# Miniprotein binders against q9h3h3, part 291

Target 1, 235 residues: q9h3h3
Amino acid sequence: EDGFTAEHLAAEAMAADMDPWLVFDARTTPATELDAWLAKYPPSQVTRYGDPGSPNSEPVGWIAVYGQGYSPNSGDVQGLQAAWEALQTSGRPITPGTLRQLAITHHVLSGKWLMHLAPGFKLDHAWAGIARAVVEGQLQVAKVSPRAKEGGRQVICVYTDDFTDRLGVLEADSAIRAAGIKCLLTYKPDVYTYLGIYRANRWHLCPTLYESRFQLGGSARGSRVLDRANNVELT
Key: E = the ipSAE of ESMFold2; O = the ipSAE of OpenDDE; V2 = 0.75 times the mean of E and O plus 0.25 times the DockQ between their complexes.

## First folded at step 23 (miniprotein)

Design hT30 (at its last look DockQ between E and O 0.91; V2 from the best seeds 0.80)
Fold by OpenDDE base, look of step 23:
Structure hT30 (fold): chain B 235 residues (1-235), chain A 80 residues (1-80)
Amino acid sequence: as target 1 above (235 residues)
Amino acid sequence: SKTIEVTVTEETSPEEVAERIVKALKEGAEKVRLTAYGREAIERAWEAITIAAKRLGQRIVVTIEREDGKTIYTISLEKE
């Protein structure tokens, strides 16, 4: 258990979002350059602060790959936050349904599959598989955290456009599994991040909507996706 | 194996659909198939599934398919 509070991890992620990113953009860069870019910037060697001997000399917040169909649309995050503050002040009950409705109203619908991996070959290989899937159009966008000074696990985030589209969420899981990823995946909507809703929040909201476990010889998807709140398996 | 078909509309009660799902599965139906057209009906169908799952007290398996502007949920009990 990485002893960092969910709040500390969130603050680190927000700080990383503000630092420069290493980006491969398939909209402007030929797909044939991806392998050279992956070799130049393996996530296990790219350091958060540009340590001596790393591929990067300057701080890097994230390493990212944008697909050809990627359009950055975060929706009305400011309106979402204002509505959330007003809701808290009203004393009205807050449920997962309330957050879903806020997200829909303000068009803040993005979410992500998350995987945590130790630095090394397995991480770099996983990232290469995800990056290819993004460039080939099976996924829209992904990012990976650089290596921290203290070590620890790195996170790969694979985004979907709409966390309310359960089929789209499942299709992204299938594409991740097809890329050879066998670890545990968790899905989180970005609305929970924008509203500061982390583990053990006062509203007892679970920010993880889905859990995907790899399954040999199972469904055509190669995984079992569990809706944790409803105890429903999605196939 | 008996499959029960249910069409869900914007006017359909999630509670009534949930009752039909629970009844069908308890009576030995292998599958319940919900067909929903449009965003509101799709969400009502999902709400019915979540209510049914809670009433059954056991894990259910749901397949999701999209065809010709409709969403199809196929519901079954988890096989032991």
Scores: ipSAE 0.769, ipTM 0.924, lowest interface PAE 0.4, mean pLDDT 91
Fold by ESMFold2, look of step 23:
Structure hT30 (fold): chain B 235 residues (1-235), chain A 80 residues (1-80)
Amino acid sequence: as target 1 above (235 residues)
Amino acid sequence: SKTIEVTVTEETSPEEVAERIVKALKEGAEKVRLTAYGREAIERAWEAITIAAKRLGQRIVVTIEREDGKTIYTISLEKE
């Protein structure tokens, strides 16, 4: 089921990527317009295909906020994919280290903190906090899924530019917590997405690199961040 | 407090650094500090940390800092 579920989710994500996005772009839009935009397009009300009564009349794949410093560069994705195909036929072992090296070589270094929330006030409030953090410069780029026809949990993705920059990943976690978010976060490098490597993959690779759990008092960051595969806590 | 200092370069063996980490912590050092400059050295230092964590068989805590263009990993055992 995980293989079928992962393949289905990948196809839905590709379709969403190709549909229009609702974007607040701080590079071209004054920050004073953010609150009105958030009120117009709460993620619990924006529908995937523009259902009657929703604020959008057209399909929406994602709702996104781009920070002032956002510079889109996915890296050499085509070269990455070609090198991946060559690696698979080479007879060499496929390991997390091999994937990390491919990502470094082809400059496909972005990754994201993920949170899953049910539609409603908590989702809309969390998104608003993240969007403000992006516009204020504490985070770079974030997106949230629209409401699906059948409902279900929605996802907020908060991007970082280099998953090998562990301090930068921790700083993003701290900024998310400062926005008042207390739910579980998981961190996934984009290289796994571009190569179609999900939870139930044949190489038994783990696409989740870090897990962050909110924690009062214990650390300066306000959360516990674990590399669970290696049993290492990062601070 | 006893802190063991190790400089990691792009030519450094992650396995040898991991053994130094394990030995130091087993012998009662409070912290091991790895200093690395440049992407290759930084990743070798992290690899050494993950090897050490596996050999120790318990969770370790890594504090990550950047100072004067260098990455510093400070490693300790998690307190029970």
Scores: ipSAE 0.759, ipTM 0.922, lowest interface PAE 0.6, mean pLDDT 88
ESMFold2 (binder alone), look of step 23: mean pLDDT 85; pTM 0.820

Design hT31 (at its last look DockQ between E and O 0.93; V2 from the best seeds 0.78)
Fold by ESMFold2, look of step 23:
Structure hT31 (fold): chain B 235 residues (1-235), chain A 80 residues (1-80)
Amino acid sequence: as target 1 above (235 residues)
Amino acid sequence: SETIEVTVTEETSPEEVAERIVKALEEGAEKVRLTAYGREAIERAWEAITIAAKRLGRKIVVTIEREDGKTIYTISLEKE
């Protein structure tokens, strides 16, 4: 059951990755144009397949903002996937440590904070805040899914360069909170995505490393970040 | 207040550091601070923290800072 659901979700994610993206690229576009772009393409209105009445007439896989410091480097994904297949046939145990070492060896170190929001003003407002933080240099890269025909929640992904750099991951969380985001965030290294490892996987690996909860007052960073697998709170 | 300081290098045993963390906190130290430089040392320090958390069987709080290229983990027990 989860196997079928996981395969379907992976295939849909791959299709979205292959479809055209709507991109605001701060490396080539003046920051003064951002507000107009956000108003033109609110994620609650941009449709996956270009429905009548939406601002896009073509399919859109993702809506993205690239910061001035964005340097696209997903690492050696092909080598990672090959090494993963070899590891599985080797009979050696599959552990979180094994996964981390594969990611380091193949330089597939990016990860992302995720938030899920229903279509509407709350989603569009959250995306606008994140996009501004990216263009202002507080975050490097973010993307948001378009509106699906069947409705449902949409996802904002805020990327970090290196999931093993825990301070960098926490700093991104702080920048997200400073942009006014108060919803639950979860953090997933991209290595899990590239290997198709989801929550109900055969190895009992947990692809969500951290959960971040907004905390009003008391905390210097403004959130409570938990590593539930290790029962550790990070600050 | 007691604060135990530990420097972690690429040759340091995570298990030995974890034992020091557990012992210090069980004996009433308020904080344990690990200082690490470089990816290998930083990961050994984190591994030590996760081992210690498992042995303690209680939630711990880790503050992460970077100073002069070094990563500093400050570890304490969650206050009840």
Scores: ipSAE 0.690, ipTM 0.892, lowest interface PAE 0.8, mean pLDDT 87
Fold by OpenDDE base, look of step 23:
Structure hT31 (fold): chain B 235 residues (1-235), chain A 80 residues (1-80)
Amino acid sequence: as target 1 above (235 residues)
Amino acid sequence: SETIEVTVTEETSPEEVAERIVKALEEGAEKVRLTAYGREAIERAWEAITIAAKRLGRKIVVTIEREDGKTIYTISLEKE
């Protein structure tokens, strides 16, 4: 376990969101250029702060790929945050159902599958598979963290438009598995990030809704998706 | 093997559906199939599934399908 608190990791992710991104946008760039772009900016070599000898000279927050159908819609994040503050002040009970209702009301429905990989060939190969799946339209959008100075694991995030659409969440898992990814995946709604709800929060809310484990010869999806809160396996 | 069919509407009680799921599976039904139309019914069906899972005290397996504007949940017990 990387010895960083969930709060530190969140602060680093927020700081990275504010730095420049290396983006391949399939809406404006021909798909035939993807392989050259992947070769130019392998995530294991792109450095967070533009270290000497890296492909990037400037700081990079994320490396991202946008699909042809990608439309950035974060919903009403400010209204969500205001409603969350009012809810906390009211002293009303806070449940996963409460957060889901807030997310629906403010249209903050995005979520992501997360995978953590050590820097190197396996990461770059995984990212290339995900990037192709995005450009080919099996996935909408994905991002990967650049290499940190201290090393450690890099994260690939694969987004879905609606964390309340369980079928859409499962379809994204299937597309990730079809891209050759075999590691553990966890799914997190973005609403938890926007509200600062991390591991070990005072409300005992689990920010991870689903866990996907690769399975050989299992379901047509090539994985088992577990709803941890309810002990339900989704297929 | 017996499949029990249940239609879920916006007026359907999640607790009543959960009771039907639990009873069917405990009586040896292989599957329970929930059909829901629209967002509210889909969520009520899911709530029923979560209540049933808790009452059964064991992992359940749920297949989700979408057809002609409806969502279909097929529920079974985890095979040993």
Scores: ipSAE 0.761, ipTM 0.924, lowest interface PAE 0.4, mean pLDDT 91
ESMFold2 (binder alone), look of step 23: mean pLDDT 84; pTM 0.811

Design hT32 (at its last look DockQ between E and O 0.87; V2 from the best seeds 0.78)
Fold by ESMFold2, look of step 23:
Parts: C-alpha cells; structure tokens; sequence
Structure hT32 (fold): chain B 235 residues (1-235), chain A 80 residues (1-80)
C-alpha cells in the first residue's frame, strides 16, 4: 500500500473501463437466457486481452449484468471533478463529510460492495449467484473483472444507487449473503473512484465505508457490518 | 441496563454535537437504547454525524440498528 502502487492500480482500472464490456442486460434480454450466458462467459475463463483458449477473442474490461430497473446515471461527474480541484486549492479541510457533500451536490451517489476471489469455481459460482440476484431484482447492477494474465484475485462489484442510504446499503449486503456469498465484503462510494482516491491517499481518507463479514448463527442478514473508521456496527 | 429508551428527533437544524452529548449521557446513565428519528437527507446525515461523535466520545464500539418507517429513518443505538 503506497501512493505509487495506488496510481498504477488506478491507471489499470481506467484502461479496463475504456475497453469493451461483456454485458447481460435484463432490460433487453429475457431472464431465461442468463444461464447460457453465464456458462459462455465464466469470469475465471474470460481473459483481459483475449488469450488463446478464452471464450473472448478481443479485450474485455468488465463482465456486467444490468437489472430490469437499472437506470444508468453517473451524475455530474465533470462538475464534481471541477469542484474537487477548487476544494484542493481553497485551503479548506478535506474530510469524509466534505466528500459526502460534493457527492450530494453533484448527484454522484452510487457506491459498491466489493469482493475479491481467486479464479476458479468459487469465483464463477459467486458471480452466477450475484448475476441471478440482479436479474431477479434483488440487486440493481453488478460487474466482475476478467482474468488477468499474471493471475491474482478478481473483483466483483455490486452497486447501490445511494451510499447515503445506509439501509439500502445494508439491504444489498443481505441480498449478497442470500446468494450464498461468505467472503469479506467492503463498501466504497463511487465518488472516491471518480476522484482517484484510493487506499494510501495523501488526505488519509478511508475510501472503504463498511466491512461486511459472514456470520453464522441465525442472523437475518447472515453478516456483521462494521463502520471501522467510526467503530460502529450497523444492524 | 435500564429498560428505558431515550427518543430524539433530528431535523435539518439540529446540532449533531448536542445530540451526541445526549446519546453519551443516556448510555452512561444506563439507558438501554437511544432512538434517533430523522426525515430527509440532511437530517439523516446529521443524525449519523451525531452517532459517530458519540461513538468517539464513548471510546467503545456501539451498535446501530437502522429502520425505515413512514419515510423516516430510525437509528437505534445501544452498547456492544
């Protein structure tokens, strides 16, 4: 974790965003086609640059599923970025509250639960469960990274439409757990992503708002959700 | 602990610092729960800010149950 490492990861994320995506869009594709699509494009087999033996012959930045209610609206990202530049030169404090206010003002309210899994059956099974939850309307939109040439863990991102709606964020966690996901989840508002604020940033901001840990023992959600920066458990 | 629940309504004009003081006092005096009710984005964020201030003043992890009723957000705060 350092600023140099975070800068390289941000550049790779930007490149993936700009490459083609493989998308199952429930708004235009019948739900009955989902299982065939999942079998054709398992995330452990879809390669970032279309390696021989892959189901894809061209680069893939992301594999995504859009739910029937998905309405893409990133908000005023350009205005957000301009206000961020002005804030940095103003001498005003940069705090989590400042970022929240920027996000609200510019309507950049989406955020995501993230999970990191090694390539293989567990990743493909987790993705299939999430994709089904999206198509069934329990989640709105999700994406998963393709397999990198050097290997390593892949990421599933499960989006929510408003990170300030903490109950909605918890409901998304519950839907993820109901899909059988037992790994650690972390929650990050998209405002941090659009401003390039990652771990080890110079403002010591924590881009992760919440951690969710699987919890046995009869909880309705099946998880323990923690705001670690504030030392608060959400239930 | 006490069977008592302390109720606080949070609005767009409410001081998060004053609400945090009420939370800390109530929990230290043995209240079982403190319940914050907030309607609208500004009030909801002020209530959350009060919770985070209270958590830091207490020095322990607290548990917050989040519910929605009639368009209002309800934060119920207890000790871990």
Amino acid sequence: as target 1 above (235 residues)
Amino acid sequence: GSSKTIEVTVTEETSPEEVAERIVKALKEGAEKVRLTAYGREAIERAWEAITIAAKRLGYRIVVTIEREDGKTIYTISLE
Scores: ipSAE 0.748, ipTM 0.911, lowest interface PAE 0.6, mean pLDDT 88
Fold by OpenDDE base, look of step 23:
Structure hT32 (fold): chain B 235 residues (1-235), chain A 80 residues (1-80)
Amino acid sequence: as target 1 above (235 residues)
Amino acid sequence: GSSKTIEVTVTEETSPEEVAERIVKALKEGAEKVRLTAYGREAIERAWEAITIAAKRLGYRIVVTIEREDGKTIYTISLE
């Protein structure tokens, strides 16, 4: 994906965060209602702007599922951004380690596994599997983008609480694979999004920390997770 | 007989570079696995830093298994 495409997609994602969300909250809604909710709001049919004939009449930014253990903690994003501006002004070298330290200092530790799927049955089925895994407590929270007018790929985001907890990142990958997802997954910390760090950025930082590839028959986790920066395979 | 598995305990005072040297040496000497045990966040990160240094020095991909038990993290390093 071209750097311009990555910036555009990130801007769209940030704009979508400000619009209303369709949420299933397992903390307040019985798990038995999940199937009816999924049938009412299939991601391939929910439209970004509430097009005629869609399940939604109003704009929808995201469709989300919150697990029983979900506790929203965004950390100090404003302090993070201020520290990042000060760092850029200082002329000091910026490394992945620098970003990790900023994230820890400001408690901005969330990250997400990302999968991109074309609108249709495969997307809706993947989302249903993820939503069930969230409601069953195997995952904490997930969201999926609604259908765009242009018919582009939709993204499913599966969150982890701490991108520095490698085992937690791997456990989420395993749960996604157990839900029947076989496509390529990439893991991105939210700190990179909040700081506007995309592909082909001027600091040569890779915003994707991990890549997960589905593997048949061999791994206990059902995938291979690659740390691309360090050339380390995690199992 | 060359131990098939080399064990290293990593503390908050342990040098990542020294641990990396031990990993590289063990694997070059024919160890099948190197097991790092770390207690607490700082030691866990030092162990990971050691792994990344070792990977860079070796110049080829390594496989790392991560386990957590009783407040400790165990990294098991092997060749692909």
Scores: ipSAE 0.747, ipTM 0.913, lowest interface PAE 0.4, mean pLDDT 91
ESMFold2 (binder alone), look of step 23: mean pLDDT 86; pTM 0.837

Design hT33 (at its last look DockQ between E and O 0.80; V2 from the best seeds 0.73)
Fold by OpenDDE base, look of step 23:
Structure hT33 (fold): chain B 235 residues (1-235), chain A 80 residues (1-80)
Amino acid sequence: as target 1 above (235 residues)
Amino acid sequence: SKTIEVTVTEETSPEEVAERIVKALKEGAEKVRLTAYGREAIERAWEAITIAAKRLGYRVVVTIEREDGKTIYTISLEKE
């Protein structure tokens, strides 16, 4: 198992961000067209490089759905990166609190729930559920990776506007669960991605803040959300 | 009372709130409810919860509720 290093996966994700996206924008497109769009571009069949016989002839970085309330705000990523370089040069201790403060200062507050699924019906069904939840206003924005040439798991990302708003993070988990998703979810702030902080980094920072596990008959949300850093269960 | 209530303000020490949480739960309270008004108080309340959880040495369960202008954290021990 050529264990793709967390760095390789991040480089691929950054490269994908620069390629064209297939987008359904609920701000400009009627919700009634969503089912036809989902049928035209099932994530399991859309290929990263536009392989022959795929729904796409050109490279696709991501397939995305934007909700009616979606407003893209990336904050000051350049200022964040400069402050991060200065912090590293200073030799000051770097903690999760330090990163949180940098994120707040530069307004880089977005984060995402992540799920990894094998290509096929389960992925396409999961994506359809998420896309519908976005169009219905239960979620703001989501994206899914296209099928890689080598196969492997595809990732669905469901965004929240503020990773520091714990209730907002929980509400998104609840909406994902309501859409019928039962797999493990992990939550990651985008600030960690922008700063190149991956698994096994030299600062021992964990880029995963929360884990959500599906639970039958338990919480009203149908999941248990663990704060990994503090060993606190959120309900 | 099976539930202890604590109001958290911008002037409230997270450490003091943490001590109250730990004391209440050790004395047999089923729940501790923190009410926080505003962003600073919300963060102080959360800090108190994390300190308390660390001092207790086991996982705590936290319910979060938002009402107009306030956030309510309800803290309990994980039922075995």
Scores: ipSAE 0.686, ipTM 0.893, lowest interface PAE 0.5, mean pLDDT 90
Fold by ESMFold2, look of step 23:
Structure hT33 (fold): chain B 235 residues (1-235), chain A 80 residues (1-80)
Amino acid sequence: as target 1 above (235 residues)
Amino acid sequence: SKTIEVTVTEETSPEEVAERIVKALKEGAEKVRLTAYGREAIERAWEAITIAAKRLGYRVVVTIEREDGKTIYTISLEKE
């Protein structure tokens, strides 16, 4: 995004993952506390490094909400990474199909819908809607980036269990739209993140599987979901 | 007929199914329905769809359903 190199974006993501997260965990926290938590930690005001005047005094890598049914299962990430290295030295073609098969074999199946919004009311409102959908059980887990010091768009990630369960991916899109979100969404499997495969990678892989565009009155879910690489619309 | 039915198994060739999808739609079938049970079959069905979409050169629309533990992909050409 913004023209930063893939190496810089990967380094920022790793640092954010390792810093503390602000988490509302519905599995251990009553749902009635959600509104106060959202008001205390709006993503437009929570700063990446704990700036003066922000609600957080320490660095925050991510702000997250875990739903009642959230069951952490990253799969066999170590085995995936080892098999990926072996594949690269094997001389076999590296294609979207081989990536999908690696993900299936190693049970690294999660993926996420992404939206990018500028800091401010629209971001905070969208996040609040997503967080409520998670606590109410329509979605399982979501996270949002904190505000960066240099400004710029922030990202909300809404996770699904299995990117090959295409009906489940569409159901998550519908739940996001039901929360009133009308911006462009893109869907990325986590396997690409764990293998460090980003936009403009040397294998010419496209880490974005789907785009969802809000469409008033045009579909059952209120959006049009497209696999642009294969020129397929999902309904 | 207006709808062509294909059962996809873990031993099914995605290339052969893609060929059937393309032929059926070019010959005027309204829809092709792929039924798959189990992960391997489901992924072979999806692979067949992506191959077919590439060969057709037109956007295809895939309706996804689950019925009696099976995944059903219904493929048609985008109408304009």
Scores: ipSAE 0.729, ipTM 0.907, lowest interface PAE 0.7, mean pLDDT 88
ESMFold2 (binder alone), look of step 23: mean pLDDT 84; pTM 0.813

Design hT34 (at its last look DockQ between E and O 0.89; V2 from the best seeds 0.75)
Fold by ESMFold2, look of step 23:
Order: C-alpha cells, then sequence, then structure tokens
Structure hT34 (fold): chain B 235 residues (1-235), chain A 80 residues (1-80)
C-alpha cells in the first residue's frame, strides 16, 4: 500500500464532509423554491473553496438535496469500524461475504449510484434532473461535488437505503434514467467507503457491485445493468 | 415446460437450486422463476443464480420483481 496516497485521499474526503454543505431540504423547504435554488447554485460554478466569481463566498464540501422521506441513519458506523479492525487482526480471510455480513450486522446498508461529468451545462442539467426526482419522491437523497480549483470531472451520488435490496437499487437506476441521465453509472455500497476500501485495495475486493449503461429502447428499464463479477445482467 | 418454478427458503441449498437452473435451461426451458421471501432466502436465491451462471459459462439475464412482499428472480439465457 502507498500510505501517502491513501492517507491523502482519506484526509480530503474528511475535509469535504466537514466543510459546509449547500442543502435543499424538501422536509422543511417548499418544492416551489427548488428551481431558484438550482439556478443560484449550479454545481459547475459552486467552487470547493469559494473562488472569486463563484456564487459561494465560503468553502463548500457538497451540494445536496434531501427528499421528504429522507431520514438520516448511517447505522452503527463506529461499531462497524471496530469490527473491521478486529476482523483484520483475526487472521480470517476478508471476502465480499464477510463485508456484507458486517454491513448487515451493524445496519450500514446504504449505497449509491455514481456518475462523473465534466463541469458545464450537461452536469448542471443532470443535477437539476436528479434534484427534481428527489423532491418529487422518486429518489431519496443525492449530492454533487463542487467544482475543484483545477477543474476535472465532478461526481453526482444518488443514494439508496439498502444495497442488499437489488430491486430497490434497480428502481433507483430507473428513476435516474427517467430524469434524463444517459452516462455510465456505477453502484457502490457505503460500507466500502466507511472502511476506506477503494478499487486498488490490498484485499482485491471490488467495491463496485453494478454498472448501468443507458439503452434507448428495447429495455423496460431504459438501461442495461451488469454485475460484472458474476457475469449476470439485471433487469 | 416453458417456465420452471422454484420456491427458495432459508433452508434451501443454493447448490441444489443452481443444479435445477442449469438443468432446466440446458433442457430448453425458456425461463426459471425463483420466489423468495426474507433476506436469507433472497440471498440464497441470488447465490444459486451466480453458481448457475458460472456453471453455464454464459451471461444470464435476471428479471427482478416484487409481488406480495416476495422477491421474484426470473432467469433466462442472454440471447445471441
Amino acid sequence: as target 1 above (235 residues)
Amino acid sequence: SKTIEVTVTEETSPEEVAERIVKALKEGAEKVRLTAYGREAIERAWEAITIAAKRLGYRIVVTLEREDGKTIYTISLEKE
């Protein structure tokens, strides 16, 4: 493992999570205010640190929309992390099955569909569609990263509440496609994120469970969703 | 038979269900339909599907549905 790279990624993730978020909370804010909020804070123009000319004057870690049914519940993350440390010192094999069981035991079941888009109209339009789907109740919660100083692609995360509920994961994919999203989506359970397990990890675990590719016509869901590890298409 | 029906429970062997899936599809069944209720049964059904996919050596297509609180996996071979 490269300790510098891993610790730098963890520190950046923690910093973004700890900085202020720009939130539209449908539980407390009328839906009629959404369009004005979207126009004020397009993700392609909201900057990570409040650069000159941006709509934000202070740092922004994330831009988020909470649906009316959203209930913050990350589960027993601290217990999960403690059990993870114990598992690593136990000498037992670390497998996708053991991680799934840890997630179930500690009720850390959320996961997310991810999409990466360059700054600009397409990103802002995609985010607006997702945000409307959340406020209308087709999706529960979503966030998008602000623009980094050097540019680059930004990420939209669309959350589901139980990665073991495959139908619920597919329903979220369908709602994303109905919002007009045509790019590649990947699905990752939050358990991997909370444990700091990324694609290039020492256990050779694959944190991406599914890939979704847009398919115009021919499919009831409007996309092809593939579990590549098992070579199974879900529909 | 066009469609083979299998009910999966918490006591069902994923290996035995996988054998039924493989046999049915090789014998020309159009679809195999697994019905499962509850988290353990649902995961056993999925495990059976992944074992069957490995044994067949082809990509399979799984349609997922919820009916009366049950999860239904409908399994077929990818066309082409």
Scores: ipSAE 0.697, ipTM 0.904, lowest interface PAE 0.8, mean pLDDT 87
Fold by OpenDDE base, look of step 23:
Structure hT34 (fold): chain B 235 residues (1-235), chain A 80 residues (1-80)
Amino acid sequence: as target 1 above (235 residues)
Amino acid sequence: SKTIEVTVTEETSPEEVAERIVKALKEGAEKVRLTAYGREAIERAWEAITIAAKRLGYRIVVTLEREDGKTIYTISLEKE
């Protein structure tokens, strides 16, 4: 298992953000067209580089669905990065609280639930469920990575507007579970991505704030959400 | 009462609230309910919860509820 370093996966994700996206925008496209769009661009068939016989002839970075209430607001990422460089140079201690404060100050508050699935029916079915939840207004925005040439796992990202709003993070988990998703979910703020903070970083910061595990018959949410850093279960 | 209620304000010390949580649970309270009004109080309440969790040394369960202008945290021990 060529364990792609967390750095390699992040570099690939950043490179993919610069390539064209296949987008279904519910603000401009009728919801009735979603099923045809999903059938045209199943994520297990859409290839990263537009391989022969794929639904796409050109490179695709992401496949995305935007909900009716979606408003892109990335905040001040450049100011965030400059403040982060200054902080590193200062030699001051860096904590999760420090990153939270930087994120708030620069309005870089977005975060995402992540799920990793092998290419195939389960991925396409999971994506279809998420896409419907976005179009129905239960979720704001989601994206899925196209199929890599090497056939590795694809990632579905389901965004929330504010990683500091714990209830909003839990509501998104509930909506994902209601869409029939049973796999492990991990929640990561985008601030960690923008600052290049990955697993095994020199500051010992965990970029994963929450984990969600599916549970039958337990909580009303159908999952257990764990704050690993604090050993707190959220319900 | 099996439930202890604490109101958290912007002036409330997270450490003091944490001590109240820990004391209540050690004295046999089944639940501690924190009510926080506004963003700062909500974060102070969460900080108190995280301090309390560390002091207890075991996992706690927190239920979150939102009403107009307030967040309610209900803290309990994990039922085996």
Scores: ipSAE 0.722, ipTM 0.906, lowest interface PAE 0.4, mean pLDDT 90
ESMFold2 (binder alone), look of step 23: mean pLDDT 84; pTM 0.821

